# Ledger of designs, part 69: miniprotein binders against a2bj90

Target 1, 235 residues: a2bj90
Amino acid sequence: MSRSARRKTSALNTVLRVVEVFASIQGEGPFTGTYSVFVRLAGCNLRCPFCDTRYAWSLEAGKPLGVEELVEEIARYEPSLVVITGGEPLLQRHPLNSLVEGLESLGLRVQLETNGILPAPARDEQLWRVYHVVSPKDVPVRVPGAKLHPSWVDYARATGRAWFKFLVANEQHVREVAEYVAKLGIPRSRVYIMPLTPEKLDMKELLELHSRIASLAVKWRLNFSPRLHLLVQLP

## First folded at step 22 (miniprotein)

Design UZ1
Fold by ESMFold2, fold request of step 24:
Structure UZ1 (fold): chain B 235 residues (1-235), chain A 99 residues (1-99)
Amino acid sequence: as target 1 above (235 residues)
Amino acid sequence: SEFLRIAKIYQRAAERARRKGDYDKAVYYLYLVAELAEEKGDLELAIEYLEKAAEIAQRANLRQLEALVYDLLARVYEALGDKEKAEEYRRKAEEIREG
């Protein structure tokens, strides 16, 4: 079977459980500021106490959508970037690969957000070709069972398409991140620290957390990630 | 007074979470306040916040967060030179994780 025929067959028979699809800007990480369509997939393998998207934890929170229909819906937004997030999107790995195939066939750029517990893409997966922002939750924020799978470091080195983003609240956390990434051989150019931001902060509080963590990023020579969408009041 | 401003942000967030019944957020944010106090060397203040966090975690049956709070209590008591309390809290955390 040709690659084109296999793609059509897979897209027709594949369903994703999707919580929401919406347009906004990417507010975090290396693609900050990009006009994006977000696809939030249901299900998560963690229950982080600070999670701001708890409504996506259960797989049952998602509605079943066919991959082909979803690709068409996404395309209508004319995005500069498609951000696949969740919960943890890799819990729906097989149909996710079909979605990526469909999006790439239309020339759309794709970024995945993942907590990195499940392994990085294999070379024969469609996910191999997309960008990944990996947000480990074991260090420094100490979520149980959240160990980063070592394949993500290998993937980042092999492809140059992965970055690592860490929530931090204080300098001890930043030191832990610096030590952790050095131990794993992750270059500072691939590392972002981002303020751990409680919900419902006013703008002054948001800016104070951003300013503190940005100052620490400069001090420790790490990249800073804002939560820009919060600052500009977008979803 | 950057420490005070940042600590108050997490303190207020913890109270908002507690009032909404989001007790896991409340415990976690108080834990962060304690880490900030520890970072500034105010170990007694860190213990005060951790004891409050532990009480909420116990009442809400948040065993994994309770263990996390005990880990930090152990570290803070070790830094104070109270090895008996430090070991007590290490054992309490271990007991929770082994259940």
Scores: ipSAE 0.893, ipTM 0.949, lowest interface PAE 0.5, mean pLDDT 93
Fold by ESMFold2, fold request of step 24:
Structure UZ1 (fold): chain B 235 residues (1-235), chain A 99 residues (1-99)
Amino acid sequence: as target 1 above (235 residues)
Amino acid sequence: SEFLRIAKIYQRAAERARRKGDYDKAVYYLYLVAELAEEKGDLELAIEYLEKAAEIAQRANLRQLEALVYDLLARVYEALGDKEKAEEYRRKAEEIREG
C-alpha cells in the first residue's frame, strides 16, 4: 500500500454530507441568543410527522464536503458557537468526530443537537468534549422507535455537558416529561420544554403557544425553551 | 378560551398540511387537537377529530400514525366507559404493529 493510497483513503473517510451551513442565532435550549454557525448534516433515523427540516431526511440531500474545507468555512464566520444539527448528525459519527477535532483545535465551542437514539460519546471520542442538547422523540410526542439511549443520562452526569429538550403541546405532555425525567434521574435544571410549533404560524399564534408552554414550565418548575429564531424571523 | 385558541392553531395547521398533501402532519396535528379536547373533558369532540385523523391516515397509508390514532381512541372510549370500543381500537392498533 503506497503512501498516496493511504492519503486518498484517509481523505475519503473525512467527508461529511452537508445540507447547509449558515450563520444565525441559536433559538432553542440553554444557548438561546448565541451568535452561531449552523451545520446541518444530511440523514435521519426518524421520520417525525412534525419535523420542520424534512429536507435533511435523506443522506442524498447533503453534498459531500471535506472536513478541512468545512472547518475553514465555519471559522471565517467567527462564530461564538458552532451548532451541528441535521437530520440526525450521529449517523455520520466518524467524520463528525473529525470535524469536531478541527473546530476544537481552533478554540471554537461546539454544540450537537441529537434525538438521542444513538449512544452518547465515549471518552475517547472528540465528541466527548462538546455540548449536547438531546431531544428525545419517544416521550411525550410518541414517535415510534425513538427510545433515548440510556448512555445519555450517564454522559450528562459524568460531564455536565448535556441537556434534555422536549417538544410539548399540552399539560399532559408536560406531566409525562416530568415523570419520565424523574424516573431516569435527570435533574430539572437539565430539562427544557419547548412548544411544538407548526410551520407558517403568524406572530399572534406563535406568542399564544409560547405563552402557554412558558406558563406550564413555571407551573412544573422546568426550564422553558423558546423558538426564538421564529419570533425574530431568522433561519 | 385559551384551550379553544390553542386547539384552533393546531386545527388550522392540520388543514394547511392537508391542502399541501403533507398528510402525516395533518394527521398528527388533528391528533393533538384531540388530546387537547380530551384534556378539557370533551371526549365527544376528541372522537370527532380522531375519526377525521384516522380517515386521512388510512387513505394515505400512514400505518404507524393510524395506530397512534387508534391508541387515543381506545383511551377516550375507556374514559367514556365503553370497554367494547376501547378493546376494539386497542386490537386495531396492535394488528398494525404486529405486521
Scores: ipSAE 0.890, ipTM 0.947, lowest interface PAE 0.6, mean pLDDT 93
Fold by OpenDDE base, look of step 22:
Parts: structure tokens; C-alpha cells; sequence
Structure UZ1 (fold): chain B 235 residues (1-235), chain A 99 residues (1-99)
């Protein structure tokens, strides 16, 4: 490979397509309540009917940002956690590993949000070191084209740095989650159920859905994930 | 009942989506209402919502969501003891997935 081809591949590994960067509270999963900087990456390998971030589905919806510039931008917020989300962040796997390396060099904690379709991090990836919240879209929500990659179960077992956050709308969904995680050997302590919330709900409707799913979480002995940011009216 | 309140949330969300032309969201939220109706044993209500979901999916050419709707229709008709309709909807779902 010519020096020019290596420089082009190195330059491609240092640029992310970013939709938005903002500070807020992590509203979901095991890090709920944490002051976080959110990095929403562009592009998704799914078209979930219930997606509230459809504007991030296209790679073209993101602006190209250098990893170094993005690290500096994130660091200015002094976050307790950096949350990398988007459509599907792992579509930008190579520059994402470089971003993680930069953030970890500053002592920043990183959490990835992923749909779990793409393979889990390998041991030689910087992504191996971070926290992962995997949100499967096959079970129970049956999004067309969704399938959890089995390597996420192995990653969770090997590292203890993965949690599984399932969207649920009814008790049958909670049952299906309980059966699914039992079959895969995922410990219940790593499983969260979260209410599937339509957009533009009022606070009463939001609370009703949260209350119902929280009660089901207790009944089925699963962890409950709120959508805290919606409840407290933060981004 | 709590069920009726939750069902109405998704129903209203489906109608908002339909009015905006978000037909995929509309189909899926009607599907969720049907699952709630099934959970409560109101299989006739489940069919009503699924037929409406199928109509929207077909008109919007949402083939994969149409197949998902047909899977639930098949299950609901099986629960009603209508094996003929259950098999009809299984075949319709398979035809979409094989095509």
C-alpha cells in the first residue's frame, strides 16, 4: 500500500459523522442520573418504526468532525460520562475506536449505546474497555432486520461492561425478554426493561407508561430503566 | 382500566403518526394496541386494530411490517379457533418474507 493510501485510510479513521453534541443527564440504563455529554453519531442500520431520532438515520445528516476536535469539545463540558449514541455508532467503528482512545487518555468514562446488530468489540479494540448498553431490536419489539449478534453475550460475560436494555410495551414483551435472557445466559442483574414511549406524550401519559413498566419490572425481577430526560424535560 | 389508558396512548400516537404521514410508526403503534388487546383476551378488538394496521401497511408498501401484522393476526385467529384464517395469514406473512 502506498504512503498516500495509508494517509487516506488514517484520515478516514480520524473523522466521525456527528449529528449533535450536547450536555445533559443520562436518562436511561445503569448510568441514569449521570451528568453526561452525548455524542450522537449519524447513520443507522435499522429503520425502527418507533425511532425518536430519525434525523440521525442518514450518514449525511452528520457533519464530519475530527476526533481530536471532538475530544476537545467534549472535554470542555467536564462530563462525568461520555455517552456515544446516534443511529448506530458501530457503523463508524474505526474512527470511534480513535475517539474512545482520546477520551480515555483524558480519564473520561465512556458509555456506548448500540442496537447490538454489529459484532461486539474485540479485545484489541479501544471499544473493548468502555461500557456498553445494548438495546436489542429483535426481542421483543421485532424490528425488521434486527438480530442481536451473539458476541455481545460473550463480551458481557468476559468483561462485565455490558448491559441489555429492552424496549417493552406490555407484559408479553416482559415475558419474552425474561425467556430470551434466560436462554442466552444473560444474568437478570444486567437486564433493563424500558417503556416504549411514543413521541409527544404529555406528562400524565409518560408517567402512566413508566408506572406500568416499572411494576412489571418488579413482578418479573428485572431492572427498570426510566426515560428520565423526558420526565425532567431535558435533552 | 389501566389497560384502556395505555391502549389509548398508543392509539392516539398511531393516529398522530398517520396524520403526519409516518405510516411505519402508525402501523407499529396499532400493532402494539392489538398486542395489548390480545393480552386482555379481547381478540376481536385485536383483529380490528390489526386489520387497520394491515391496510395502512399495504397502502404504504411497508411489506415487512405487513408481515409482522399478519403473524399476529394468525396467532389471534388460532386463539379464536379459526384455523383456516390463521393459516391464511401465516401464508400471507411467508409470501412477503420469501419474496
Amino acid sequence: as target 1 above (235 residues)
Amino acid sequence: SEFLRIAKIYQRAAERARRKGDYDKAVYYLYLVAELAEEKGDLELAIEYLEKAAEIAQRANLRQLEALVYDLLARVYEALGDKEKAEEYRRKAEEIREG
Scores: ipSAE 0.894, ipTM 0.953, lowest interface PAE 0.5, mean pLDDT 94
Fold by ESMFold2, look of step 22:
Structure UZ1 (fold): chain B 235 residues (1-235), chain A 99 residues (1-99)
Amino acid sequence: as target 1 above (235 residues)
Amino acid sequence: SEFLRIAKIYQRAAERARRKGDYDKAVYYLYLVAELAEEKGDLELAIEYLEKAAEIAQRANLRQLEALVYDLLARVYEALGDKEKAEEYRRKAEEIREG
C-alpha cells in the first residue's frame, strides 16, 4: 500500500457524519451556563416522539467531515467546553474516539450527551476520560427499546465523570426516577430532572413547566436541570 | 389549578402537533395529559384523552404508541374497578407487542 493510497484510506477511516457545529451555551445538566461549541453527529437509535432534533435522526443528515478538520474548526471558537451530541453520538464510536483524542491534545474539555443504550466507554478508549451526561429514555418517559446499558452505572462509579438526566412531565415521573436511581445505586447528587418541553412554547408556558419541575426537584431532593438555552433564546 | 395549567400546555402542544401532522407527538402529549388527569384522580378525564390518543395512533399506524396508550387505559380502568376493561386493554397492548 503506497503512501498516497494509505493517506486516502486513512482520511476515509477518520471521518464523522456531522449535522452542525455551532457556539452557544450548555443549557442543560451539570455544566449549565458554560460557553460551549456543540458538535451534532448524525444518526440515532431512537425515534422519541418528543425529540427536539429530529433532523439528526438519519445518518444521511450528516456531511462527512474529517476529524482533523473538525478539531481545527472547534478550536477556532476557543470554547470552554466541547459538547458532542446528536442523534446518538456513540453510533459513530470509532471516529468519535479519534475526535476526542484530537480535542484533548489541545487541552479542550469535552462532554458527551448520550441516551445510554450503547455501552459506556472502556478504560482503553479516549472517551473514558471525558464527561458524560446520560439521558435514559425508558424510565420515566417509556420510549420502547431505550433501556439504559448497566455499564453506565459502573462507569459513573469508577470515574465520577457521568451524570444522569431525566425528562419528566409530572410527579409520577419524578417518583419513578427516584425509585429507579435508588435501585441502581445512583446517588442523588448525580441525578437531574428536566422539564419535558414541547416546541413553540411561549415564555409563560416555559416558566410554568420549569417552576413545576424545579419545585418537584426540591421536594424529591434531586438536582434540577433547566433548558436554559430555550429561556434565553439561544440555539 | 396548577394541574389545569400544566395539562393545558400539553393539550395545546398536542393540538399544534396534530395540525402539523406530527401524529406521534400528538399522541404522546395526549398521553401526558391523561397521566396528569390520573395523578389528579380524574379517571374519566384520563380515559377521554386516552381514547383520543388511541384513535390518532390507530389511524396513523403508530403501533408502539398505541400499545403505550392501552397500558395506561388498563391501569385507569383497574383503578375504576372495571377489571373486564382493564384486562381487555392489557390484551390489546400484548397483542401489538407480540405481532
Scores: ipSAE 0.898, ipTM 0.950, lowest interface PAE 0.5, mean pLDDT 93
Fold by OpenDDE base, look of step 23:
Structure UZ1 (fold): chain B 235 residues (1-235), chain A 99 residues (1-99)
Amino acid sequence: as target 1 above (235 residues)
Amino acid sequence: SEFLRIAKIYQRAAERARRKGDYDKAVYYLYLVAELAEEKGDLELAIEYLEKAAEIAQRANLRQLEALVYDLLARVYEALGDKEKAEEYRRKAEEIREG
C-alpha cells in the first residue's frame, strides 16, 4: 500500500465525539493517585442500570473534535497520564488509534478504560501500545448484553499492559470474580475489585462500602480499587 | 450490623431512583439488597425485595432485569427447599430470554 493510501485513511479517522475533557486525579485501578487528563468519549454499547455517566450513552451527546486539536488541548494540562474513557471508547476505534498516535508522539502515557465487549487491540493498532483497564460487566454484575471478549485475556498475556477491574457489592460477587479469573487464567495480580457505589452517598456511607470491599479484597487475595475521586471530592 | 447498614444504603438508593423514575436503577439496587439478604441467610427478606423488584420491572417493561430477578428468586426458593417455585421462576426467566 502506497504512502498516499495511508495518508488518505488517516485523514478520514480524525474526528472523535467527545463529551468532556478535564484534569483530575485517577481515582481507580492500577494508576490511582496519578494526575490525569480524562477524555470522556460519547457512545456506549451497554445500558448498565448502575451507570453514573448515562449522559455519555448517545454518540450525539459528544461534540465532534479533531484529533490534532484534542492532542493540543490535552498537552496544555501537562498530564502524567491521559485516561480515555466514556461510554465505550472502542466504539470510536479508528479515530481513537489516531489520538493515541498523537499523544504517544508527545511522550504522553495513555490508559484506556473499556467494558471489554469489543475485541482487544491487534498488534498493528496504536492501541496495542497503551495500558488498558478492562471492566467486565457480565461477572459479577450481570448487565444484560455484556460478555467479555476472549481476546482481552490473550492481550493481557502477550503484553502485560492489561488489568481487569470488577464492580462488586457483596462477598458472593468477590467469589464469582475469583472463580471467573481462575477459569480464564487471569493472574490475581492483574485483578481489581471496586465497590459498586450508588450516587449521592454521604461520606460515611461511601467509606463503609470501601471498608467492606477492601476487607474482602484482602480475604480473597485480590487488589482493591478505591473510588478515590469520590473520597477526595474531585471530578 | 454491617449487613443492615450496607443493605440500607442500597435500599435508600433504590427509593431515590424510583422517585426519579429511574426504574432500572431501582430494580437493580433492590436486587443487590436481596443478594445481601441471601448472603446473611435471610431468605424471606430476599424474597420480599425480589418481589418488589419484579413488580417494578414488569410495570416498566424491563424484561432483561425481570429475568435477572427471576434467576435469584429461583436460587432463593431452591435454598428454602421449595423446588416447585424454584422451577417456576427458572421457566419465567427462560421464557424472557428465548422470546
Scores: ipSAE 0.881, ipTM 0.948, lowest interface PAE 0.5, mean pLDDT 94

Design UZ1
Fold by OpenDDE base, fold request of step 24:
Structure UZ1 (fold): chain B 235 residues (1-235), chain A 99 residues (1-99)
Amino acid sequence: as target 1 above (235 residues)
Amino acid sequence: SEFLRIAKIYQRAAERARRKGDYDKAVYYLYLVAELAEEKGDLELAIEYLEKAAEIAQRANLRQLEALVYDLLARVYEALGDKEKAEEYRRKAEEIREG
């Protein structure tokens, strides 16, 4: 392989398509309440009907940013956590590993949000070292083309750095989650259920959905994920 | 009841989506209302919402969501004891997924 081909492959590993970077509170999952910088990457391998970030579905919706520049931008916020989200961050796996390496070199904690369709990190990836919140879209919400990659179960068992956050709208969904995680051998302590919230709800409607799903979480002995940012009116 | 309040949240969300031309969201939220109706044993109400969801999906050419609606129609008709309609909707869902 020529010196030019190595330089082109190196350059492809150092640029991310980024939709937005912002500071907020992590409103969801095991890190709820953490002061976080959110990096929303462009591109998604799904078209979830309930998606609130449809503007991130195309790779072209993201601006190209260098990994080094992005690390410096993130570091200026002094975050307690860096949350990498998007459409699907793992569509940009190669430059994402470089981003993680840069952030970890500064001692920053990193959490990935993924739909779990793409394979879990391998041991030789920088992504192996970070936290992952996997949000399957096959169970129970049955998004067309969604399927949890089985390697996420193995990754969770091997590392203890993965959690599974399921969107739910009713008790049947909660039952299906409980059965699904039992079948896969996922410990209940690593499972969160989160209310599927339509856009433009008032606070009463938001609280009603949260209250119902929280009660079901207790009934089914699962962890509850709020959408705290919506409840406190943060981004 | 709590059921009626939650159902009305998703129903209103579906109608907002439909008015905006977000037909995928409209179909899916009507599907969620139907699942709530099924959970409460109101199978007739479930069918009403699913028929409306199917109509929107068909008009918008949302074939994969149409198949999802047909899966639930098949399940609801099976629960009603209408095996013929249950099989019809299973076949319709299969035809979409094999095509």
Scores: ipSAE 0.903, ipTM 0.958, lowest interface PAE 0.5, mean pLDDT 95
Fold by OpenDDE base, fold request of step 24:
Structure UZ1 (fold): chain B 235 residues (1-235), chain A 99 residues (1-99)
Amino acid sequence: as target 1 above (235 residues)
Amino acid sequence: SEFLRIAKIYQRAAERARRKGDYDKAVYYLYLVAELAEEKGDLELAIEYLEKAAEIAQRANLRQLEALVYDLLARVYEALGDKEKAEEYRRKAEEIREG
């Protein structure tokens, strides 16, 4: 490979397609209530019928941003956590590792949101060091083309830095999650169930879905994830 | 009942999606209403919602969601003891996934 080809490949590893950057609280999973900067990356390998971030499905919906500029932008918010989300962040794996390196160099904690279709981080990736919330779309919600990559179970066991957040709408879904995690050997302490919430619900409807799924979480001895940002009307 | 309230939330969401042209969302939320009806043991109501979901999926060429609807139709008809209808919908779902 010529010196020119190596310089072009290095430049590709330093640019992300970013939809939005904003400050809020983490409303979901094990970090619920944490003051966070959200980085929503563009592009997704799924087309979930219930997706609330459809505007992030295309790579072209994101603007190209340099990793260094993005680290500086994030640092100005003084976040307690950086949440990397999007469509599927791991579609931009190479520049995402560079982003994580930059954020960790500033002592910032990083949490990734992923659908778990792509392989878990390897030990030589910067992504190995961060927290991951894996949200499978095969079980129980049966999104076409979704399949959890088995390496996420191994990563969770090796590092203790992964949790699994399942969308659920009924008790059969909660049963399927309980059976699925038992079969895979995922500890129940690492499993969250979250209500599948349609868009444009009123607060009464939103609370009713939360209350039902929270009661099922207690019954089935699973952790409950709210959609806290929706309940408190934050982004 | 809690069931009727939750079912009505997803039903209203499906109708909002249909009116907006979000047919994938409409099909999927009708499917979730059918799963709630199945959970309650109202298999006739489950079929009604699944037939409506299948019609929308077929018209919008949502083949993978159509197959998902047919899987649940097959399960519901098997629970009703209609083995012929259950096998018909199993075959329809398989034909979509093999094609």
Scores: ipSAE 0.899, ipTM 0.956, lowest interface PAE 0.5, mean pLDDT 95
Fold by ESMFold2, fold request of step 24:
Structure UZ1 (fold): chain B 235 residues (1-235), chain A 99 residues (1-99)
Amino acid sequence: as target 1 above (235 residues)
Amino acid sequence: SEFLRIAKIYQRAAERARRKGDYDKAVYYLYLVAELAEEKGDLELAIEYLEKAAEIAQRANLRQLEALVYDLLARVYEALGDKEKAEEYRRKAEEIREG
């Protein structure tokens, strides 16, 4: 095989550790409401106390799947959006770029969810062309070691393909987010605040948290992100 | 009133987490209740929840969360004018983060 063909064959044989693949509605951020296929990758570089997907923390929680096989599985759902999430999907960066290449070759739109600790995509990565929702965990929720890599702000400015989503529980948190994004030069149009929702809330509790944070979003002139899938009881 | 309803949601979530053995969630949700109490100006209530959170964090060996709880205790005692306790908790948090 030619040099180019050998490299493509090797990339197609790349393996990802995948916790789950399922169809649902994107419930958060700028793509809220979109029919999506979620690919949850194993492994996380954080142990957030409020995490509701702890089953994805260990790389060993993932089943090894070949990238080519995974692309075919995803395509069968006929998604409007492919959401790559986890854990922290950038821990599997190399095979993730191969997955993105395969999905893009089929014309599928891809969105990555990341905590932003690892650097933003380089210009020569397949991930450069993908949509990103970056959820920093150092401000305001104060997870240790969760500092946002500054390249994400540069990436957002250069490409227009990144948004920043912040978990908040109170107005002090919203004030901290507003100050933080102003200092970083992130425009309000790219910022979402989302209610920090404990597991197993009833509908009254869910609506109370959503209503409060939505009111604060209006007050502080920030975008509001629901957790729509919880409100409509989807995974 | 709204703050009380929201605080109660996190308080119940903390108790559910504690019963399940998710002590890091329990500590974190109690910390959030304390932040809400502080925001309302009820500094005594904030200390009550923070002392509970610290006790759970200590028993469960959750050092990073313990330090976070001490940070807020320091801030609340500063607001109460108790400089000695504020400094004590600030030092305790620093000691945990330094190793």
Scores: ipSAE 0.892, ipTM 0.948, lowest interface PAE 0.5, mean pLDDT 93

Design UZ2
Fold by OpenDDE base, look of step 23:
Structure UZ2 (fold): chain B 235 residues (1-235), chain A 100 residues (1-100)
Amino acid sequence: as target 1 above (235 residues)
Amino acid sequence: DPEFLRIAKIYQRAAERARRKGDYDKAVYYLYLVAELALEKGDLELAIEYLEKAAEIAQRANLRQLEALVYDLLARVYEALGDKEKAEEYRRKAEEIREG
């Protein structure tokens, strides 16, 4: 009877800079409607003009939290999904791998939200096993300093665990997305377009933008991502 | 197009709110989005008006990379107008910012 030594992964002694932890509904991408715990990590490698989470741009905006403590906090919510977001979560890549290991050990599903500037997970990382929604900021929104790392296309092809969510404001943006994903060999079934929504819209304005971009998604044969949490007034 | 006008007004109002708060990067970018919508509808004069306003804010706030983005779109608008000289002027201005 070979005792498979449960390698107690001693790696749980890592610290993350965390802005907030909260329960809500995943409002965006392929997991829209899923009861989720959101972990917003601090620090971002971009300064998107349209960012609605500017308070997360500095690493100092996050509190240091141990991975073990964070796993216990998340588990108390009994989530159907753990969404790791922030500024850019992959800036904290090492402790993030430890977090994923802890969460997966409890049987929790994990989704990462990333801007795709940093390299995709390698096969030896815990992050290799989770779901990824990559939100490029070069196309079509042309954020200065944004460039999709090519390894995300390879990761998507190898694993089937990546989707690409593009912010769009007009039909030209949708065209540019269609051309860009065709050029990269990303299958359209993995592509989402999402309306670029300014802050402090009324519900009429918010619905107008959603309606327009949803119609364009159908026209261009792309998936539509709502911002469901804004439509239903959840965090 | 009444839909265009509604969407343009959403981003215009957002730009104005951002400017009033001192979020100049957001203000520039939302004016840029209004100009893209105007260009899509063939209202090139309106596109220029919004881009000139965006450029002014970007210059005053020293937002060089956003200024270059505005100049790229100005170049496209002037090319669409058939003004090749101004199109090239704005291409050069954008390039000078990116090389500097």
Scores: ipSAE 0.888, ipTM 0.949, lowest interface PAE 0.5, mean pLDDT 94
Fold by ESMFold2, look of step 22:
Structure UZ2 (fold): chain B 235 residues (1-235), chain A 100 residues (1-100)
Amino acid sequence: as target 1 above (235 residues)
Amino acid sequence: DPEFLRIAKIYQRAAERARRKGDYDKAVYYLYLVAELALEKGDLELAIEYLEKAAEIAQRANLRQLEALVYDLLARVYEALGDKEKAEEYRRKAEEIREG
């Protein structure tokens, strides 16, 4: 094997622990409504009490998939957006960068969802060039050990490719978000508040929470994120 | 405010569903949210009621970080009630969990 072929084989033999791959609509944040393929990676560095994807917490919940195989599977869906989520995808940072490289070589647009505890991408990472929706869990929802890494604010300023999405349940939470983002210098145009929605709500309950938080978003001049997939009953 | 009561009931029902399934961390957290809403609207008696229930569940399930969170809010509720002695007691309890 030539030196070039050996390096290509090693990069494409990188393995990700993947819980599920599926097509749906991005229901949250700035890309709401976009036809997307979701790649849910296993493993999380948090155990949020309100998490609705607990089945992805353990690394062992994921099936090992080679990056090249995964790129080909994703491409067959012809997505408008590839959403990498989890757990916390940055726990698998090295093979994740390989996946991003493969997806971008095919011209596919990529968005990462992260809790922001691990550092933002460095300029020499493939992840540097993708979109990020960062969902801090220390404020206002007070998950212990969930401090946002400060590099995410620097990354957002440098690239314009990050948005910040906050779960909220009441106006006190929204005030805390407003104060937090102002202190960090995050412009309101990059901030979304989203209703904290327990599982198994009926449609009336779901609309009630959406209506309350949307009204608060208008009052506080922040962007509102729905949970659109729940409203339209998609995965 | 009838909206406040409708929202509180949504989280109250979610807490009961979680408790029945054995998801005690969800149950504690949703009761905590009910209490936050109650405090926001000045219903201090209701806030205490839900927080004491949340604390009992957290204690029995050995959910120490959530227990501390519940004590933080109890301290705020008792401060609003004017009971500085109980407010300080709960602040101390929360800090002891976090220091240990």
Scores: ipSAE 0.883, ipTM 0.942, lowest interface PAE 0.5, mean pLDDT 93

